VHH binders against Galectin-12 (LGALS12). Designs and how they scored, part 9

Target 1, 336 residues: Galectin-12 (LGALS12), of Homo sapiens (Human) (q96dt0)
Amino acid sequence: MSQPSGGRAPGTRIYSWSCPTVMSPGEKLDPIPDSFILQPPVFHPVVPYVTTIFGGLHAGKMVMLQGVVPLDAHRFQVDFQCGCSLCPRPDIAFHFNPRFHTTKPHVICNTLHGGRWQREARWPHLALRRGSSFLILFLFGNEEVKVSVNGQHFLHFRYRLPLSHVDTLGIFGDILVEAVGFLNINPFVEGSREYPAGHPFLLMSPRLEVPCSHALPQGLSPGQVIIVRGLVLQEPKHFTVSLRDQAAHAPVTLRASFADRTLAWISRWGQKKLISAPFLFYPQRFFEVLLLFQEGGLKLALNGQGLGATSMNQQALEQLRELRISGSVQLYCVHS

## First folded at step 21 (VHH)

Design aa6 (from y2 with E102D)
Fold by OpenDDE, look of step 21:
Structure aa6 (fold): chain B 336 residues (1-336), chain A 123 residues (1-123)
Amino acid sequence: as target 1 above (336 residues)
Amino acid sequence: QVQLQESGGGLVQPGGSLRLSCAASGFTFDDYTMYWVRQAPEKGLEWVSDIYSSGSDTYYKDSVKGRFTVSRDNAKNTLYLQMNSLKPEDAAQYYCARDSYDYYPGKNWFDVRGQGTQVTVSS
């Protein structure tokens, strides 16, 4: 009676996203303006997790939380704190606390001030389930934070403490965190009342292997935004974002050249138009590229900052069928 | 000092009724979710019911739904548990507790609990 050899389940290689190695002290990186600073996303942090929010919180900031509710979860909390002191305990401007001990999950929100909790606020009908993945988006406004769960608006909480005092994120309790993202509102949307969509980070997805091809079966329409988020590799050679038509021509390409630290638009014919902006594509740095399609061309934003537009024929935009990303980058989000 | 004091426990026959009370002091009672929890002999502490600060939202363990009713009088700083159709399995020490709003390692769902009141269900 031959004992069946228990096939060792292939160890899920937790690809430790190595913390970007501190650049050697000698490369004078041109100081990137503070407005172009992107707080790096954090992948698979251990809970309890506490981190500083770069530049603190202000209106227009977003925090994205991607994760899984454990099967045995009772509760977890996301705290937006005024500092990281252990003693005294910091004020918590916004406490977000999902609870799963009831048949119908719900959320409690509160504020901790001077070591005392204030009056609780409760939201029933939380669309989170034990054993399920989730995407939570915190959108900070002037007077209130809005929270979406899995792309749907869930609650709003009016500030009881100044948002400007918040500089720390804390995550505690029964939660598996896949990613924490620090995002800005879309710089192209003036006055949009629309709730921003959170796009999940695709961690080590085969779909995001570079070179990456994303089909655009309907072409691009005015108002459509392409999002590319990635990490520059340690020894970068080139990086390109190309839009291709049905004939595989690239009428427009965004190219980052690492050798000369230039960013340019490249036409179908190879004509280069330099983009006058700080070069942001340094080794082991995270970046965000946004392309807004509009009548007559494309608008570019890098790390939340608008960098102008390139002209493109409307007919050529409608004939686009492929987004192609190539070069020395690791992608974690592509959306079109 | 924050204090919770339970009362109203006793001996009752199966199918009988009891009304538990919990007197709260030393904090703003109407700001907090309050809990009823119970511990039977040789069992762990189990959640029975909670009630939102306003009293508008109540939740129950499935085994007590339709039989137990949690309520509060914020003006009197008092929590109540009406227990009807009591069963032998409901016999336990009953505690009222205040929500902690915090889940640090080693913390419970509540930060303050009373001394409890004994409920015995026997024929």
Scores: ipSAE 0.812, ipTM 0.931, lowest interface PAE 0.6, mean pLDDT 90
Fold by ESMFold2, look of step 22:
Structure aa6 (fold): chain B 336 residues (1-336), chain A 123 residues (1-123)
Amino acid sequence: as target 1 above (336 residues)
Amino acid sequence: QVQLQESGGGLVQPGGSLRLSCAASGFTFDDYTMYWVRQAPEKGLEWVSDIYSSGSDTYYKDSVKGRFTVSRDNAKNTLYLQMNSLKPEDAAQYYCARDSYDYYPGKNWFDVRGQGTQVTVSS
């Protein structure tokens, strides 16, 4: 993105773009803990892009940025802001500013407090290049944000302002944004620089039509995580996530039923085991299902909340060949 | 009351040298990445070089690399540009700028405050 028309300092021209209004807690059809309501992804937003972070930021949140660096990019920035005022400028708890005009692309990080930039911090060896796609994850912990680029840890930045004051995301500069995701940190992967929840969103894809079949050519091994992200349809009946072997038997199926608001494991022979947890699926709401495969079993997380487990022997896991998703959902992401 | 004052420009022959200075006041100089930018007649501002707040990292436009050297003295709040082997295409008004750290509609990435200093290279 080039400089705006007019070429003047602030106050020459005001764009018509209004800041988002912060929503009250509990604005939903049924009560759900606010920390486990996922804000839907945004696809192909126009930069400059400013939006409310539903429920604000807190430790355990993750923001995903998927896009492309333009061939002529100089720099772009991602700002995690305390409010959305245009003048005076809001405080910026975390300013993330990749730069490409040099022979060694790098990132400048900083904080804006009371209209004053604090001490800059520089992080070298940014893997992003002009003309390339990227996936950036911002993982918000108790005392710092961790940032990964293309699945690899890149930097951490200790908070200089309270994270709880951050309620606004801003994206500016020379960047083409394909998707913005709002997720919870994966409860199964602690301290690893591998981010299994760091797979891109797709708005529309023939590969993600429901019913969706996703191949597992070598089956599944302990430590692998299956990721399913989607949107519940307006009048949902049920949906399933099934793991099937080469004979098309389904030794395990996860079933969500909307009529009775139940979530259950279904065995190959139809044995049903209810999962005792809040039913976090609602019409027209975004969700993330994580299935962790471990020695002796399979664990479930929904919207970042670990919910339950079921036993499977390792040989059965290795014989799985297909992940199948069907029912009253639209899919944005299926990965294994 | 941020102030930047450039000096050291002048007329030189091709292949000659000049040393530009930029005196800074009204802000914490050693918190900022600083830039040299230039403007030829009827053209926009062009990035020439920059230097990290500590002075440890320097970057140059390819066309000036090996000929220009940026430096800073944080104790004196002063930015320098040593220009060697000057070419006619280097002739421009030269400005120092601090990093804006920000892009916002109607705001420049380079925070230019001074009148600049003219560099003229006789062909």
Scores: ipSAE 0.285, ipTM 0.660, lowest interface PAE 3.8, mean pLDDT 82

## First folded at step 22 (VHH)

Design bb4 (from aa6 with Y103W)
Fold by OpenDDE, look of step 22:
Structure bb4 (fold): chain B 336 residues (1-336), chain A 123 residues (1-123)
Amino acid sequence: as target 1 above (336 residues)
Amino acid sequence: QVQLQESGGGLVQPGGSLRLSCAASGFTFDDYTMYWVRQAPEKGLEWVSDIYSSGSDTYYKDSVKGRFTVSRDNAKNTLYLQMNSLKPEDAAQYYCARDSYDWYPGKNWFDVRGQGTQVTVSS
């Protein structure tokens, strides 16, 4: 009577992707302020997926989730957790739980505190479908998180636990994750168009091959925001974001110089104006460049931090026809 | 201790009606989505209905829509399932269950269920 060998269920290896910051041991990288550090996006993580949120959550943080709802999906959850312990179970400040077992998908939100769930909150009319791709944005404010689904505002959830205690993202259940992004909100109050729409990451898109050219057939209008997101390559030589007119002149160029670790505005005539900011463009660093067009010039933000403005003639702005990105970067997003 | 206790099952003829009750204790009943699930002989556990904490939102399996009605009395910590127009295929052990909210591999939609009550439908 041979006792059936109880097949040990393969232990769910929680792959803690410690992002190997392969900092070469010797280069004293100038300490970048934490406010300028962006966590790189993760592509196609295996679910269940648990990761540390660099610097934790604070007001102005945005988490972007791209994925597909499987055809046989019952539910999935996105948990913003206070730690990654398995025992005891960490508190969950914000539990986001889409459910698909009904004819009309809906979301349950909750908080887990001290091993007890609190009162559930429900949002009907979830615009997700089995077999369909989605973009979900979590925008963390001072008092509440706002969630958009496929470019539409969907819910707001008031915090029941301090946001500052959240340092972990967990994704579980019936979901195919294409990308997880950790961003800051657009610091430009006027003209912010990213939330609730969001701009997805594109991995290995032919449209984002460097040098990348993006047409601006109508020029740039006040309130328009250019978004460039990418990763600095391991051996960077140069990086430029240029706005060009119909004659292919570049009245304005943002240039990162890796040799001297400087950021500057370059005029049409090659005049350099240094930007007083921490140099962020180190090898394998994720970055976001935002350019806000305003009357009389361009405002710059790097990694969610405003860095001032450069003056431009309005006529020159209206004559712009091309955004050109060149240099030693991998691009994940270009939007104008 | 969290407890769920089902009652109201029995023998009924096809087309008949039963009302199941589930008494909840040991937790804040009005905070939770509650489920009715059933298990017929030689079949797996099947979702029948759920009702949200407020009692205003109810969902049903397609096969029971229009025949079954889930309700709750939060003041009495009691879940109900009114079953009308019962069919032979509705015969099963019926369980009341509490939502788990979280999902882990191998985890059910609920974390606690009662002992169940038997529903038999026969001519």
Scores: ipSAE 0.817, ipTM 0.927, lowest interface PAE 0.6, mean pLDDT 90
Fold by ESMFold2, last read:
Structure bb4 (fold): chain B 336 residues (1-336), chain A 123 residues (1-123)
Amino acid sequence: as target 1 above (336 residues)
Amino acid sequence: QVQLQESGGGLVQPGGSLRLSCAASGFTFDDYTMYWVRQAPEKGLEWVSDIYSSGSDTYYKDSVKGRFTVSRDNAKNTLYLQMNSLKPEDAAQYYCARDSYDWYPGKNWFDVRGQGTQVTVSS
């Protein structure tokens, strides 16, 4: 396929892409002291798309990109940038550029520093092609970013510019974006199903209407995770994640109460055990609850922060049959 | 400052061969994927072939695969296209281009800088 072109690089131009006019008001929020407040996901952004990364990038952050490769795609790019100007172009710490113009899809990665592209790096055998849907995870570590495609590790790229200078995400080219997620890497990295697999966001799906019930036909076994992602409603009262057995008893319930800003484990008989942790549920803010099931019990992470554990024997875990989510939230993802 | 100079075009019979050259200067040639593109009368630019910066990987439009061979000499900063079994459909102005990498309003994916070289296939 031919590129639409004139091909000229202009000397000076005024573009509609100038920050901050392109970004939503939520994308310009001042940093909040608690590093575990999650930036909300973006649904169906129009490409080209440029947005601020709330709090900038650091090791432990994850960006999730859900979308479709168009049937006529030549290439698209995802840029992790040090600023949002289009003229002059900001430094780009990590340029991720899948190519589809051949029968051998591949990725070219590079860095733009001081207006100059550096040495390109190539990764062959991209398991995406024209027409494919995808879930891409960018996992930012101490010295490199790792990229997974549809649950499989694909590439790594050592930083050539300081990660701490990256504050902007740009998405350009031949891509249809369904969702962009801004998450923290699972603090329980071994045993988590999040890595290498991600879980898609769904907006306003009937399957995610609250109260939401998901079957656990085999109960829960060590190594399994439950992931709940959503948005706290405007006037919240409470939010629960309950694990129920066949008798409809809930031996484990996680309850967030907004009036007193407490998080607690609730037993079957209503006994309440407070969790001593930051209360990370806020009106109209995105959240992620992760429950990891292990020998001897389960562990809780909220917005990527490990917060607590409770004991439960293996037989009790295997008797659970239903995950139920209720209260003052809208859900974007439930995985069990 | 970036310069690309194409040469080696000419008039050839159907089934004949030509070898195109592209001399590059003003940038680090070894860092860039390089392209051959062509423009036939009444048509836009068409991708023909590209070659990775090291020369290790090559890609071809289906209609030229097996007939055209792209190569590069990084010591001489030169890109080549060996064109065999030429067809009338291959007649075009041929350009080399370096990879643009970045998207930019009003700019395509190919950084074309030279005058090109004409390939004509007749008789």
Scores: ipSAE 0.604, ipTM 0.865, lowest interface PAE 1.4, mean pLDDT 83
Fold by ESMFold2, last read:
Structure bb4 (fold): chain B 336 residues (1-336), chain A 123 residues (1-123)
Amino acid sequence: as target 1 above (336 residues)
Amino acid sequence: QVQLQESGGGLVQPGGSLRLSCAASGFTFDDYTMYWVRQAPEKGLEWVSDIYSSGSDTYYKDSVKGRFTVSRDNAKNTLYLQMNSLKPEDAAQYYCARDSYDWYPGKNWFDVRGQGTQVTVSS
């Protein structure tokens, strides 16, 4: 017998399960282009957890799972599913199943198609133990998914079912989930030198209270990225992402102004250069700002979409010492 | 349909040996991790050993390490458990099981299909 459960006895039968939506109850979104939708993160979901992946999966999507392996864990699973039916189970394009019942933790991966499990694939030497905190990143490429654990590449799995059929994430078993992130790969992959690792989501952290300061002890160099993820407040006026040098001058500031719905680069002297792109910050919506540092300046992406660039010489980049975020936002992730 | 048939149990004295077999049919045997599990009277199923689909990796409950050896013959669709130096605590109904892979309420990770084979250890 198979059934969903919140502690029910094994003999209780539930023939179907409604897929939960990730959108807040009663919330209505202004129309925005589908390519610019940032799916909200989820904090502390109850396991078993099943949710829609907005827009389904495609190459360039990432899913981040942050959590803890319980001290008595036997195994848990993360399923990338083609639908959310419980009986029959949906096709599962990628079943990711860490096992902890032995002294050598490992992962079993598989595919469920038409109610039948296919040939399993085993990946030894999982660097997780009972009691460990973890950050697992699923990076979906053209032909395979790559999985990293705590910033280290761990496994790959070639698709056996079309990735485009996957629209549902399921999390089951012996796992305590702190956060789930639905991310896009850095659109400037050729210019980045950082491995696409997940960065912790910190709900209501004192370290991320706005105005938020983040030290840059060695400045910035080509290939480095800054990532700022947050929630726009209910009645926003503006917010800024500023890069400051040792003298506390800000040679570059990104400013979003809600009164006139402009996004601009602000120079040290207050000169404003508008970014000619859709204004993608909305009251009470989540956002991601990515800044890629390259020779000759930096590039901006918003919600995974490349939007603009500005110039700065490499010596000026290396002299930056502080990232500061101010204004009408709440933050849950800052990487510098 | 998936079928698992256990055999090879019996009565043995402490320190004795038995070899269990599990004949599998109705599925692609060499695609699956296979388990030996056991059930003593009035107890739940207990994991004993498992073996990866290729046979290349084996895992054992601590209390049976060094005494039990799991193996498989993928050409014959057969799983084996060689049990040496048997102890009274090993007495149970032994089942082979296919990996369920999927989560179930009550954490029932083993796809048990057969009636099992009884192992009895007494002097």
Scores: ipSAE 0.598, ipTM 0.858, lowest interface PAE 1.4, mean pLDDT 84
Fold by ESMFold2, last read:
Structure bb4 (fold): chain B 336 residues (1-336), chain A 123 residues (1-123)
Amino acid sequence: as target 1 above (336 residues)
Amino acid sequence: QVQLQESGGGLVQPGGSLRLSCAASGFTFDDYTMYWVRQAPEKGLEWVSDIYSSGSDTYYKDSVKGRFTVSRDNAKNTLYLQMNSLKPEDAAQYYCARDSYDWYPGKNWFDVRGQGTQVTVSS
């Protein structure tokens, strides 16, 4: 997604900043409900970076930030804003501001309301320093946002402004951004206190070339989640997510077919079981497939929405040795 | 109307001491991190120290650590900088600033409002 910017590097004066463009020319979205449509990730945006959050924020949303702290960093900020104006600055529901000017990195959080900063809140012991790469997750709950850094819970911040008013993400300061992701919370861990592990987006990784093969040397056990994130190609025909055993049979395959817009489970013997859900896939549209392994089989979520299940016994799960993704997609993330 | 008024500067010999004060008004002082910054001739603003809104945490530029002490009295809306063992390199116009929190193109992170107070160090 492209957007107007004040140009390269900090310190550039921009008083007439333009709001970001949401969609490319010539695109037409499928009439699927907005809750099933994910905003695509952006790779290597130039900072300062401002973009619309598709559909705005609500509880259950997650924003993922991958990047590197520059060797000479003083500080950077990530702002969850109510509008995209630069002058005057919009209300900022959640200002997240890591500081590196000392040997004790820390974060200051605050809210900007009606042009006035409110009471600052400080979190010490940021396990991130100049020169470090990072993955930061912002998890938006009902009453607070939780933030993790490199897989470890770091802070929470109770909302002082309505989350529903937030429609804009801004990133400013001393940061090199590799990727920004817009995801929904994993539905399979609903109500859990466990903080979800973030999994980075990779652009053009050789390990993610399609057809992509991902080894499962110990098979799969209950509680594991497979994550597949990607982009549908320009002229898609089909794609599959297959789980294969050591004999190269595929007991379970998830198949998306674009010719007839069907999604189905395919058994080892070719038995097709249609999944009764909107077909969310469309050329150049981002997607996330989650497969939860449970005692009696597999559960599916697409774009954060739990949709269906298929049966497998524990012995069959333990015999799986390969996750294989094939077809008309480009992959950004495969985790097992 | 945010107001910051610095005082306590002057002429001092190397090795001497000064205590700077900053009187704040027009905002909730104890909500903000406060800074001391300085400007030497033909240089931009330089961070010297800062202190968290409660006063519980302080941070210093390496070149002044052990010689300068920042403090605040939230009941009096006043920020202080005790400067000991002053060196010629410390001569500058000193400003207090509240945290801007926000990034601005072409601006530092500091909300400077006062005229500052001059510190001159000469033998």
Scores: ipSAE 0.581, ipTM 0.847, lowest interface PAE 1.5, mean pLDDT 83

